# VHH binders against p53848r504to814: the designs that were tried, part 39

Target 1, 311 residues: p53848r504to814
Amino acid sequence: TYIMAIFNATPDSFSDGGEHFADIESQLNDIIKLCKDALYLHESVIIDVGGCSTRPNSIQASEEEEIRRSIPLIKAIRESTELPQDKVILSIDTYRSNVAKEAIKVGVDIINDISGGLFDSNMFAVIAENPEICYILSHTRGDISTMNRLAHYENFALGDSIQQEFVHNTDIQQLDDLKDKTVLIRNVGQEIGERYIKAIDNGVKRWQILIDPGLGFAKTWKQNLQIIRHIPILKNYSFTMNSNNSQVYVNLRNMPVLLGPSRKKFIGHITKDVDAKQRDFATGAVVASCIGFGSDMVRVHDVKNCSKSIK
Below, E stands for the ipSAE of ESMFold2; O stands for the ipSAE of ESMFold2 at other seeds; V2 stands for 0.75 times the mean of E and O plus 0.25 times the DockQ between their complexes.

## First folded at step 21 (VHH; framework vhh_7sr4_2)

Design q14 (at its last look DockQ between E and O 0.72; V2 from the best seeds 0.61)
Fold by ESMFold2, look of step 21:
Structure q14 (fold): chain B 311 residues (1-311), chain A 119 residues (1-119)
Amino acid sequence: as target 1 above (311 residues)
Amino acid sequence: EVKLVESGGGLVQPGGSLRLSCAASGFTFSSYAMYWYRQTPGKQRDLVADITSGGSTKYGDSVKGRFTISRDNTKNTVYLQMNSLKPEDTAVYYCARVETREGYWIFYWGQGTQVTVSS
């Protein structure tokens, strides 16, 4: 299982002059420490650099500001002689195609797009032009300002265009018994599948894509738990969409899956009234559950403590 | 709009023969592979035979040697010659154009034609 460590590239307020150099040198030192901690326990580590907040209702940095915060750091990481470059995988957390394009120029390996191309339809073209790049296609609904109001997944698993669905290696009777309990993960799978079609139609290759059901993006904390429990369904999911004249079959079976369980709001709900020392262990148990249900990659804030829990 | 219309189904005795036709319109027929599927009640549609734009054919194991798929690009028509019919060949037969992508497929179906093999 791969560990993806979160790194938020935020500047110090009101610094000037050598701000980029000072921020970059300090950030690089933090990343070197993070990598050494992770590589003590793992064969490789993925660093996910973010220059723009994707928190619901957050104010979005401009594209130029996002580039300024993130691209020099990615370049510095790739140029560092203090890191084993064959063991450090770089990801950029961006939904903007031009930011992705700049990150690719400086040696990023992964584009982590929480919108699954929803916020910038040019993203798929950028990924398609760069077949060596891995793309994380994530589920959300609406946009940053509206997503937290769109977490209602009630009994519309097969909308007007969705005709049939399959969970591979599950007999039809078990699928019928599951339908009321699995509405959320199946709707997520359907919506990911619709974005997947658009990615493939734009030339993205299936082997470039890793899917992410988007814990905390248009989901309540209870829904996050449901998604984690139902990752086996997503990994074995396929469905048909119909029009008047054609039927489209989408097969998500065996797509690699990322989960990001370390969001502060989600962890806060799970660990409410738990003392601080036990909170770290509870967080690790959630991460271990993600792996136990079949997540291929886990995105975490505290790589050292979470790594101990999953060893 | 892609349109496929099957014909030639009917009732036939075991050991008999039928020829199905599928008239295609709304696309450059000669550029696409064409497919025959069949469906019995309570089961999924099964691939029976396919023919590439270049004329190469493939058959399901249960019909190989008995069924022949062919095409006439001047008439935009694909055919299924069915010989030595058995009761288990009873099904609705569908003509299809199928587009393969990476991890997803587009099916254009006809309305189907019933084939019934019984005494």
Scores: ipSAE 0.574, ipTM 0.797, lowest interface PAE 0.9, mean pLDDT 82
Fold by ESMFold2 at other seeds, look of step 21:
Structure q14 (fold): chain B 311 residues (1-311), chain A 119 residues (1-119)
Amino acid sequence: as target 1 above (311 residues)
Amino acid sequence: EVKLVESGGGLVQPGGSLRLSCAASGFTFSSYAMYWYRQTPGKQRDLVADITSGGSTKYGDSVKGRFTISRDNTKNTVYLQMNSLKPEDTAVYYCARVETREGYWIFYWGQGTQVTVSS
């Protein structure tokens, strides 16, 4: 299982005479320390650099500001002689195709797009032109300002033809009970599949894509729990869309899955009845549960504490 | 709009023969492979035979040697000649055009024609 460590690229303005120097060099030193700590316990580490907040309802930095915050840092990481470059994987957290293009030029490996191509119609073309780039196709609804008002999913889902032999690693013993318990994850899977079709039609290759059901993006905390428990369903999900004289079959089986369970509001709801010391331990237990249910990658804020939970 | 219309189904005794036809319209028929599938109640549709745009044919193991797929590009029609019919061949037979992508498929189906093999 891979660990993706969140790194928010923010300005450091403690000193007027050293603002830009302190920002880049200080951030690089923090990343070097993070990588050394992670590589003590793991064979590799993924650093997910963000120059613009993707938290619901956050104010969005301009494209130019996002580039200014993130691209020089990625370049500095790749040019560092203090890091084993073959063990450090770089991801950029962006939904903007021009930011992705600039990050690719300076050596990023992964484009982590919370919008799954919804926010920038040119994103899939950028990914398709760069076959070595991994693309995280993430699920949300609406935009940053509206997504949390769109967490009302249909009470039905495609996949009524799911057969017991195609559902593995689940507690559900009867097909009808499976359908009732899995409506949410199947709706998310269908919406991912529709975006997957668009990615493929624009030239992105299946082997470039990693899917993310988007914990905390257009989902309540209770829905996050359902999604975590039902990752085996998503990893084995296929569905059919029908029209008058055609049928489209989409197979998402065996696609790699990313989960980001370290959302502040989500963790707060789960741990509201525990003190702060116990909250840190409970956060690690949630991450470990994501791995136990089959997540191929987990995105976390605190690599050191979470690494103890996944060993 | 792609349109496929099957005909030629019916009731036949074991050992008998039927010829199915599928009239195609709404696309350049000669450029596409064409398929016959069949479906019994409660089961998935199974591939019976296919024919490429160039005329090369392929058959499922259970029908090989008994069924023949052919096409007439001047009539935009694909055929399935079914000989030595068995009760196990009883199904709804569907003509199809299939488009393959990476991890998804587009099936264009006809409405189907019933074939029943019974004494």
Scores: ipSAE 0.585, ipTM 0.792, lowest interface PAE 0.7, mean pLDDT 82
ESMFold2 (binder alone), look of step 21: mean pLDDT 87; pTM 0.871

Design q15 (at its last look DockQ between E and O 0.74; V2 from the best seeds 0.61)
Fold by ESMFold2 at other seeds, look of step 21:
Structure q15 (fold): chain B 311 residues (1-311), chain A 119 residues (1-119)
Amino acid sequence: as target 1 above (311 residues)
Amino acid sequence: EVKLVESGGGLVQPGGSLRLSCAASGFTFSDYVMAWYRQTPGKQRDLVADITSGGSTKYGDSVKGRFTISRDNTKNTVYLQMNSLKPEDTAVYYCARVETREGYWIFYWGQGTQVTVSS
């Protein structure tokens, strides 16, 4: 299982670009420490650099500011002689194709796009032009300001275009009890599948794609728990849909899955009214559950405390 | 518009033979992979045989050696010769044009022809 460590580029409280250059050394030192903590127990670590907040209802940095915050840092990480470059994988958390282009030029390995290409129609073309780049195709609905209002998922998974669904062990349409309990993960799988089709049609290769059901993006905290429990369904999911006078069959089986369970709001709801040690233990238990249900990668804020749970 | 019209189905005794035909129109037939699928009640459609534009064939395990897929690009027709028919071959047989992508497939189906193998 891979550990993906979140690194939010420090917000610039000053307008001087010179402060940003001076701050890169301290950011790099923080990243070296993150890597040391992770590599004590793991063979490699993924650093996910974010220069623009995508939290629901947050204010987004401009494209120019996102580039200023993230690209020099990625370059500095790749040029560092103090990091074992064969063990450090770099990801950039961006939904903007121009930011992705700049990150690729300076040596990023992964584009982590919470929108699954919804926010920037040029993203898939950028990924397709760079077949060595891994792309995380994530599920959300609406935009950053509206997504929390879009957490209602249909009770019936078979929509107008959706004809049949499969989880390789069972035909969901013939097992009505499972159908009611799995509405959320099946809707997520179908919407990911539609974005997957778009990615492939734009030349992205299947081997470039990891899928992320998008914990906390258009989901309540209770829905996050449902998704975590139902990762085995998502990893074995396929479906058919009608498209004009044709039928399309989409197979998501065996695609690598990323989960990001360590969001403060989600953990806060789970750990309400417990002391700090119980909170740390509960956070580790959630991460371990993600691994136990089949997550191939976990995205975490606290590398030191979560590293033991991931092993 | 892609059109596929199957014919040649019917009732046949075990051990008998049938030849299915699928007349294609609305596309350049010789450029595409053509296939036969079959569906029994309560089950999904399963591949019986396919044939590439270059003539390479693939068969389902249960029909190997008994069924032969062929195509005539001058008549825009794909055929399925079914020999030594068994009751388990009873199904609706569908002609398909199949387009393969990475991890997803596009099927254009005919309306199907019933094959029933019983004494």
Scores: ipSAE 0.601, ipTM 0.825, lowest interface PAE 0.8, mean pLDDT 83
Fold by ESMFold2, look of step 21:
Structure q15 (fold): chain B 311 residues (1-311), chain A 119 residues (1-119)
Amino acid sequence: as target 1 above (311 residues)
Amino acid sequence: EVKLVESGGGLVQPGGSLRLSCAASGFTFSDYVMAWYRQTPGKQRDLVADITSGGSTKYGDSVKGRFTISRDNTKNTVYLQMNSLKPEDTAVYYCARVETREGYWIFYWGQGTQVTVSS
């Protein structure tokens, strides 16, 4: 299982009259320390840089501000002589195609898009033009301001006779008998599959894509737990749907899966923690569960402590 | 609009033969993979045979050696020659145009033709 470490780029103080060079150097030093701590325990590390909050209802930085916060930092990381560049994988957490384009120019390896292409219709074209880039196709509904209200997931009605589902190595009819237990992961799988089709139709290659069911994006805290438990279903999922006098079959089997449980609000509901930093202590058990159910990559805030809980 | 019209189905005795035809229109026929699938009530459609634009064929295990798929690109028609028919071959047979992508497939179906094998 790979570890993806979260780094949130923060602006300098506005009272200091804008951006200062010391802020970039300070962030780089923090990242160097983070990488060295992770590489003490792992053969490689993935750093996920974010210049814009994706928390539900957060105010979004402008595209220009996101670029200003994130692109010089990525460039500095790639130019550093203090890092073993062959062991450091860079990801940018963005849903904006122009930000992704700029990040690619300065040496990013992964575009981590929480929207799965929903927020920017040009994202897939950018990924397709760059076959060496890995793309995380994540699930949400609506936008940052509306997603909390879109967490109601419905099963397929019996009248949708041409939409069949398959969970490989198991009886698919058993899923309908399990009703509420699997309705969420099946709907997430179908919506990911529809976005996957759009990615492929725009020239993105299957081998560029990791899928992420999107813990905390258009999901309640109980739903996050269901997703973690049902990762084996998602990893073996396929389905059919009707489209304009045709039938489409989509196969998600064996696609790599990312989960990001770290410091999500649902940890606080389970552990009575409301402080995001306090949630780091509770996250270790959730990370172990994600790995136990088959997650290929786990996105965390506290790499050192979470890595030790895995071992 | 893609149109696929099957014909040639009917009632036949075990050991008999039938030839199914599928007339295609609305697309450049010679560029596409064509296939025959079959379905019994309450079950999913199963591959009987497919044929690529280059003439390569693939058959379902239960029909190998008994059925032959062929195509005539000048008539925009795909055929299924069905020999040594058995009662278990009874099904609705569907002609299909198949498009393969990376990790997903698009099927365009005909309306189907019934084949019944009984004594």
Scores: ipSAE 0.539, ipTM 0.799, lowest interface PAE 1.0, mean pLDDT 81
ESMFold2 (binder alone), look of step 21: mean pLDDT 88; pTM 0.880

## First folded at step 22 (VHH; framework vhh_7sr4_2)

Design s21 (at its last look DockQ between E and O 0.75; V2 from the best seeds 0.00; counts 0 for: pae O 3.6 > 2)
Fold by ESMFold2, look of step 22:
Structure s21 (fold): chain B 311 residues (1-311), chain A 119 residues (1-119)
Amino acid sequence: as target 1 above (311 residues)
Amino acid sequence: EVKLVESGGGLVQPGGSLRLSCAASGFTFSSYAMGWYRQTPGKQRDLVADITSGGSTKYGDSVKGRFTISRDNTKNTVYLQMNSLKPEDTAVYYCARVETREGFWIYYWGQGTQVTVSS
């Protein structure tokens, strides 16, 4: 399983659009320490840099501000002689295609897009133009300001366009018995599948894509737990739907899956913790569960403590 | 608009033969793979045979050696010759244009033609 370490290139005490930015040299030093700690335990490390908060209802930095916060830092990481560059994989957490384009110019390896292309229709073209770039296609609904109101998933038969569903490694009879209990993960899979079709139609290659069911994005805390438990369903999911006088069979089997449980509010509900730092131990237990259910990559704040839980 | 019209279905005794035809319009026929699929009530459509634009064929296990798919690009038509028919071959047979993409497949279906194999 791969570990993706979160690095926020945003002010933590002020608004995301504020005038105060951490010094790039100080941020680089923090990243060097993070990488060295991770590489003591792992063959490689993925650093996920974010210059704009994607928390539900958060204030969104402008594209210009996001670039100022993120791109010079990524460039500095790639130019550093203190890092084993062959062991450090860089990701940028952005939903903006122009930010992704600038990050690619300075040596990013992964575009981590929480919107799965919903927030910027040009994103897929940028990824397609760069076939060596990995793209994380993540599930959400609506936008940052509306997604919390869109966590209602259908409890009955799926929409008229969905004709058949399959969870490979289980027979159809078992899927029918479980339909009411698996509505959430199947609907997430269908919506990811719809975005996946658009990505491929825009020239993105299947080998570029890693999927993310989007813990905490348009989901309640109970729904996050269901997603984690049902990762095997998502990893083995396929379905058919009607589209413009045709039928489309979509196969999500064996696509790599990312989960990002770290310091999410739902962990506080299960541990009665409200302090994100105290939730780091509980996050480690949840991360171990994510790996146990088949996650291929986990996104965490505290690599060292979470790695102890994986041991 | 892709349009596929099947013909040649009907009632036949076990051991008999039928030839299905599928007339295609609304697309450049010679550029696409075509296939025959069959469906019994309550079950999904299963591959019977397909044929690539270049003429390569593939058959479902239960029909190998008995059925032959072919195409005539000058007539925009795909055929299924069905020999040694068995009662288990009873189904609605659908002609399809099939487009294979990375991780998904697009099927354009005809309306289907009934094949019934019984005494």
Scores: ipSAE 0.346, ipTM 0.703, lowest interface PAE 2.6, mean pLDDT 81
Fold by ESMFold2 at other seeds, look of step 22:
Structure s21 (fold): chain B 311 residues (1-311), chain A 119 residues (1-119)
Amino acid sequence: as target 1 above (311 residues)
Amino acid sequence: EVKLVESGGGLVQPGGSLRLSCAASGFTFSSYAMGWYRQTPGKQRDLVADITSGGSTKYGDSVKGRFTISRDNTKNTVYLQMNSLKPEDTAVYYCARVETREGFWIYYWGQGTQVTVSS
């Protein structure tokens, strides 16, 4: 299982009291320390840089501000002589195609797009023009301001757009007996599949794509737990869609899966909002569960403590 | 719009022959692969034969040596010659245009034509 470390490139800092932004050299030093600590325990490290908040209802930085926050930092990381560049994989957390394009110019390896292309219709073209770039196609609904009001998931009737569903090569013996309990993960799979079709139609290659069911994006805290438990369904999912005289079969089997459980609101529900040490322990247990259910990559804030859980 | 119209089905004795035709319209026929599929009640559609735009063919195991797919790009028509028919060949036969992408496939189906092999 791979570990992806979150780095938020924002002007805010508790140590600064909100008066000054962290400069690039200070941020780079923090990243160098994080990488060296991670590489003591792992063969490689993935750093996910974000210049714009994606928390529900957050105020979005402008595209130009996101570029100013993130691109010089990515460039500095790639130009550093203090990092073993062959062991540091760099991701940018952005839903904007122009930000992705600038990040690719300065050496990013992964575009982590929480919208799965929903927020910027030019994103897939950028990824397609750069076949060496990995793209994380994530599930959400609506936009940052509306997504948490869109957490109602229901079955589609046979005879509408979705005609057949398949869960291949799994120990899930009686899917028909469990259909009401798997509504969420099946709808997430279908919506990811629809975005996947658009990505491929725009020239993105299957080997470029990781899928992310989007913990905390258009989901309640109980739904996040369902997703984690049902990762085997998602990893083995395929379905057909019919229209007038055509049929599309979509196969998501064996796609690599990313889960990002760290510091999500639902962990507070599990722990009843106890002290930070108890939340750190619960986060580690959730990460171990994600790995146990088959996640190929986990996205975390605290690499050292979560690395202990996955060993 | 893509239209595929099958014809040539019917009732035939075991050991007999039929020739199916599929008239295509609404697209540049010579640029696309075409295929024949069949379906018995309660089962999925199975490949019988396909033919690429360049004329390369592939057959299902149960029909190799008995069935022949061909195309006439001047008439926008794909054919299936079915020889040595068996009761197991009884099915609805569908003409298809197939577009293959990585990880998904688009099938454009005709309405189907019934083939029944019975004494």
Scores: ipSAE 0.235, ipTM 0.643, lowest interface PAE 3.6, mean pLDDT 81
ESMFold2 (binder alone), look of step 22: mean pLDDT 88; pTM 0.880

Design s22 (at its last look DockQ between E and O 0.66; V2 from the best seeds 0.48)
Fold by ESMFold2 at other seeds, look of step 22:
Structure s22 (fold): chain B 311 residues (1-311), chain A 119 residues (1-119)
Amino acid sequence: as target 1 above (311 residues)
Amino acid sequence: EVKLVESGGGLVQPGGSLRLSCAASGFTFSSYAMGWYRQTPGKQRDLVADITSGGSTKYGDSVKGRFTISRDNTKNTVYLQMNSLKPEDTAVYYCARVETREGIWIYYWGQGTQVTVSS
C-alpha cells in the first residue's frame, strides 16, 4: 500500500492552521523533514501539494494564485539536494488543467484531480499529452459550493454488475440484500466509469489512471463509511451503457484505488466526546480499515502514525 | 449510421447446415472486428464467434469445430457457416461490430435472424 502525504500550501487549508503558510524555504524545510521521517519507514514517499482548498464551500483561489502558491514549491522540492530524488514522488492537488501543465514543467509525477475532469474539460488533453504522468480520477458532483447538496444516489445504468467473484455462492435473497446495500458505491462506480470513458476518448491511457471514490465530496458521513466498507465492490465494478443499437461496456476491475480518509468531517462525528489519544487512534483505525478493504493508496496528514497501520 | 442486416436464418433439421450473412454499411468495414452472438429467451447474448480486422478468429466453447466465421471485405459482409446443427443451437443470431480499447468494449448490433433446429 502507498502513503500519500498531504501538504497544504494554502492559507485556508483544513490541516495546517499556520505552520505551512511561511515562505518557500520554510515550506521546503517542512517537506524535507516529512520526507525523511517517511523514508525511515518506507522505500518511497508521495507528497501531495495543494495550492487551492477543495473543502466543500471553501473560497477558491484564482488560477494565478494557485500557481503562485504551488509551482515554486514543487520546483524547490525537485531542485533540493537534501532529498533522495529517486524516492520522492510529487503529486499536485489541482482540478485546473493550466496548473497541471505548469506542475508538469517543473517535475511533478501525479495530477490529483478531485473533480475527475468535471471542473476543467481540458484536463484530459493535458494528461494525454504527457504519458508518463499518473492521473487520479476522483468522484464528486456539482462544484465546490454545491456538492454537499448532491448526495442522493439512486440512478443506475442498465447492466451494471458486481463481478462474478463477488456474487459467487450468493443466493437470490442475498443478491437483493447486497444490491440495496451497495447502491452508493455502484452509483459512484458508474459515474467514475463515465468520466473514464471521456478520459480514454481524449487519449489518456488506462495505465495512467488511479481512481478515487471521493470521500467527503458529495457524500454524507454515513456514506463515507459505506464507501470504505465497499471498496472491494468498486475494484470489481463494471457496467454497460445501452442506446438504440449500441452497447458500451466499461470494466474497472483491478484499477488502483486511492482513499483519503484523514481529517474528514465524518471522523470528527465519530470522535466527539473522546480524548485526544482516542481521536488519534480512531483516525488510524479508519486508515487501517481502508487498507484492509483493499485501498492501494491512502492519503493522510500524519504519515508517521498512519504508517504503523500498514504493518 | 452503423447498419448491420442479418440474413440466412430459418428452420433446419438436426445435423443440417446453415450459412448466416451480415451486410454492413455506414462505416469502414475492413477496419473493425465483427462477431456473431446468439440469444435464447431469458438469457444474455452469448458469443458464438468473432473475427478481427486482420482475420483472427475466436469461438464459443459449444460451437468450436462446427461453426466457422469468415469475412469478405469487398462485400462488407461477415458470414457464419453453421454445420452439424443441434437443437441447442436454436436462438436469435445477432451480428455485431466490436471495438475494444483501454477497458472499454463497444458493440453495435444488428436486428437478428432466427435459427430453429427441429423437425
Scores: ipSAE 0.424, ipTM 0.744, lowest interface PAE 1.6, mean pLDDT 81
Fold by ESMFold2, look of step 22:
Structure s22 (fold): chain B 311 residues (1-311), chain A 119 residues (1-119)
Amino acid sequence: as target 1 above (311 residues)
Amino acid sequence: EVKLVESGGGLVQPGGSLRLSCAASGFTFSSYAMGWYRQTPGKQRDLVADITSGGSTKYGDSVKGRFTISRDNTKNTVYLQMNSLKPEDTAVYYCARVETREGIWIYYWGQGTQVTVSS
C-alpha cells in the first residue's frame, strides 16, 4: 500500500515580513523531515502538494496564485540533493490543466484532480500528451460551492442509459442481498466510469489512471463510511450503457484505488472527542480500515502515526 | 451508420442444423472483430462465438465443437454454422461488431434472429 503525504502550500506558512509566501527553504525542510519519517517505514513516499483549497465552500486561490505557491516548491523538491529522488514521488493537488502543465515541466509524477476533469475540460488532453504521468480521477458532483448539497444517491441506476450493472461479473439483479446496500458505491462507480470514458476518448491510457471515490466530496459522513466498507464493490464493478445503436461496457475491475480519509469531518462524528491525540489515533484506525477493504493508496496528513497503521 | 442484418433463423428439430448470416454495412468490415451472441428472455446476452479481423476464433463452452463462426470479407458477411442443435440453444441470436480500448468494449448490435429448437 502507498502512502500519500499531504503538504499544503497555503498562506498559513508565511513570515511576518508582509508577504503571503511561504519560505521555500522552510517548506523544503519540512518535506525532508516528512520524507525521512515515511522512508523509515516505507520503500517510497508520495508527496501531494496543494496550493488551492478544495474543501467544500472554501474560497479558491487564483490560478496565478496556485502556480506561485506550488510550482517553485515542486521544483525545489525535485532539485534537492538531500532527498533520495528515486524514492520520492511528487503529486500536485490541482483541478486546473494549466497548473498541471507547469507542474509536469518541473518534474511532477502525479496529477491529483479531485474533480475528475469536471472543473477543467482541458485536463484530459494534458494527461494524454504526457503518457508517463499518473492521473488520479476523483469523484465529486457539482462544484466546490454546491457539492455537499448533491449527496442524494438514488436506489436506481442513472436514467435509461445504464442497462446492466455487474459486481464480480455477476448481474446485480441476481445479488438481491447487495442491491439495496450498495446503491451509493454503484452510483459513484457509474459516474467515475462516465468520466473514465471521457478520459479514454481524449487519449488517456488506462494504466495512467488511479480512481478515487472522493471521501467528503458530495458525501455525508455516513456515506463516507459506506464507501470505505464498499471499496471491494468498486474494485469489482462494471456496467453497460446504451447510446443510440451501440452499447458500451465499462470495466473498473482491478483499477488502483486511492482513499483520503485524513482529517475529514466524519472522523469527528466517529470519535466525538476534540482531543488531538484521540483524533490522530482515530485517523490511524480509519486508515487501517481503508487498507483492509482494499485501498491501494492512502492520503494522510500525519505520516508518522498513520505509517504504523499502513504497516 | 453501422448496420447489421441477421438472417437464417427459424424452427429446427433437436440434432438439426442452421446457418446464420449477418450482412454488414456502414463500416470497413475487414478491419473489425465480429461476434455472435444469444439471449433468452430475462437473461444477459451471452457470447456464442467471435472472430477477429485476422480470422482467429473463440467459442462459448456450451457450443464448442458444434458451432463454427466464419467470415467472408468480400461479401461483408459473418456466418454461424450451428450443428447438433439442442433445446437449450433456443434464443434470439445477435450479430455484433466489437471494438475494445483501454477497459471499455463497444458493441454494435443487429436486430436479432430467432432460433427455436423443439421437437
Scores: ipSAE 0.426, ipTM 0.715, lowest interface PAE 1.7, mean pLDDT 83
ESMFold2 (binder alone), look of step 22: mean pLDDT 88; pTM 0.877

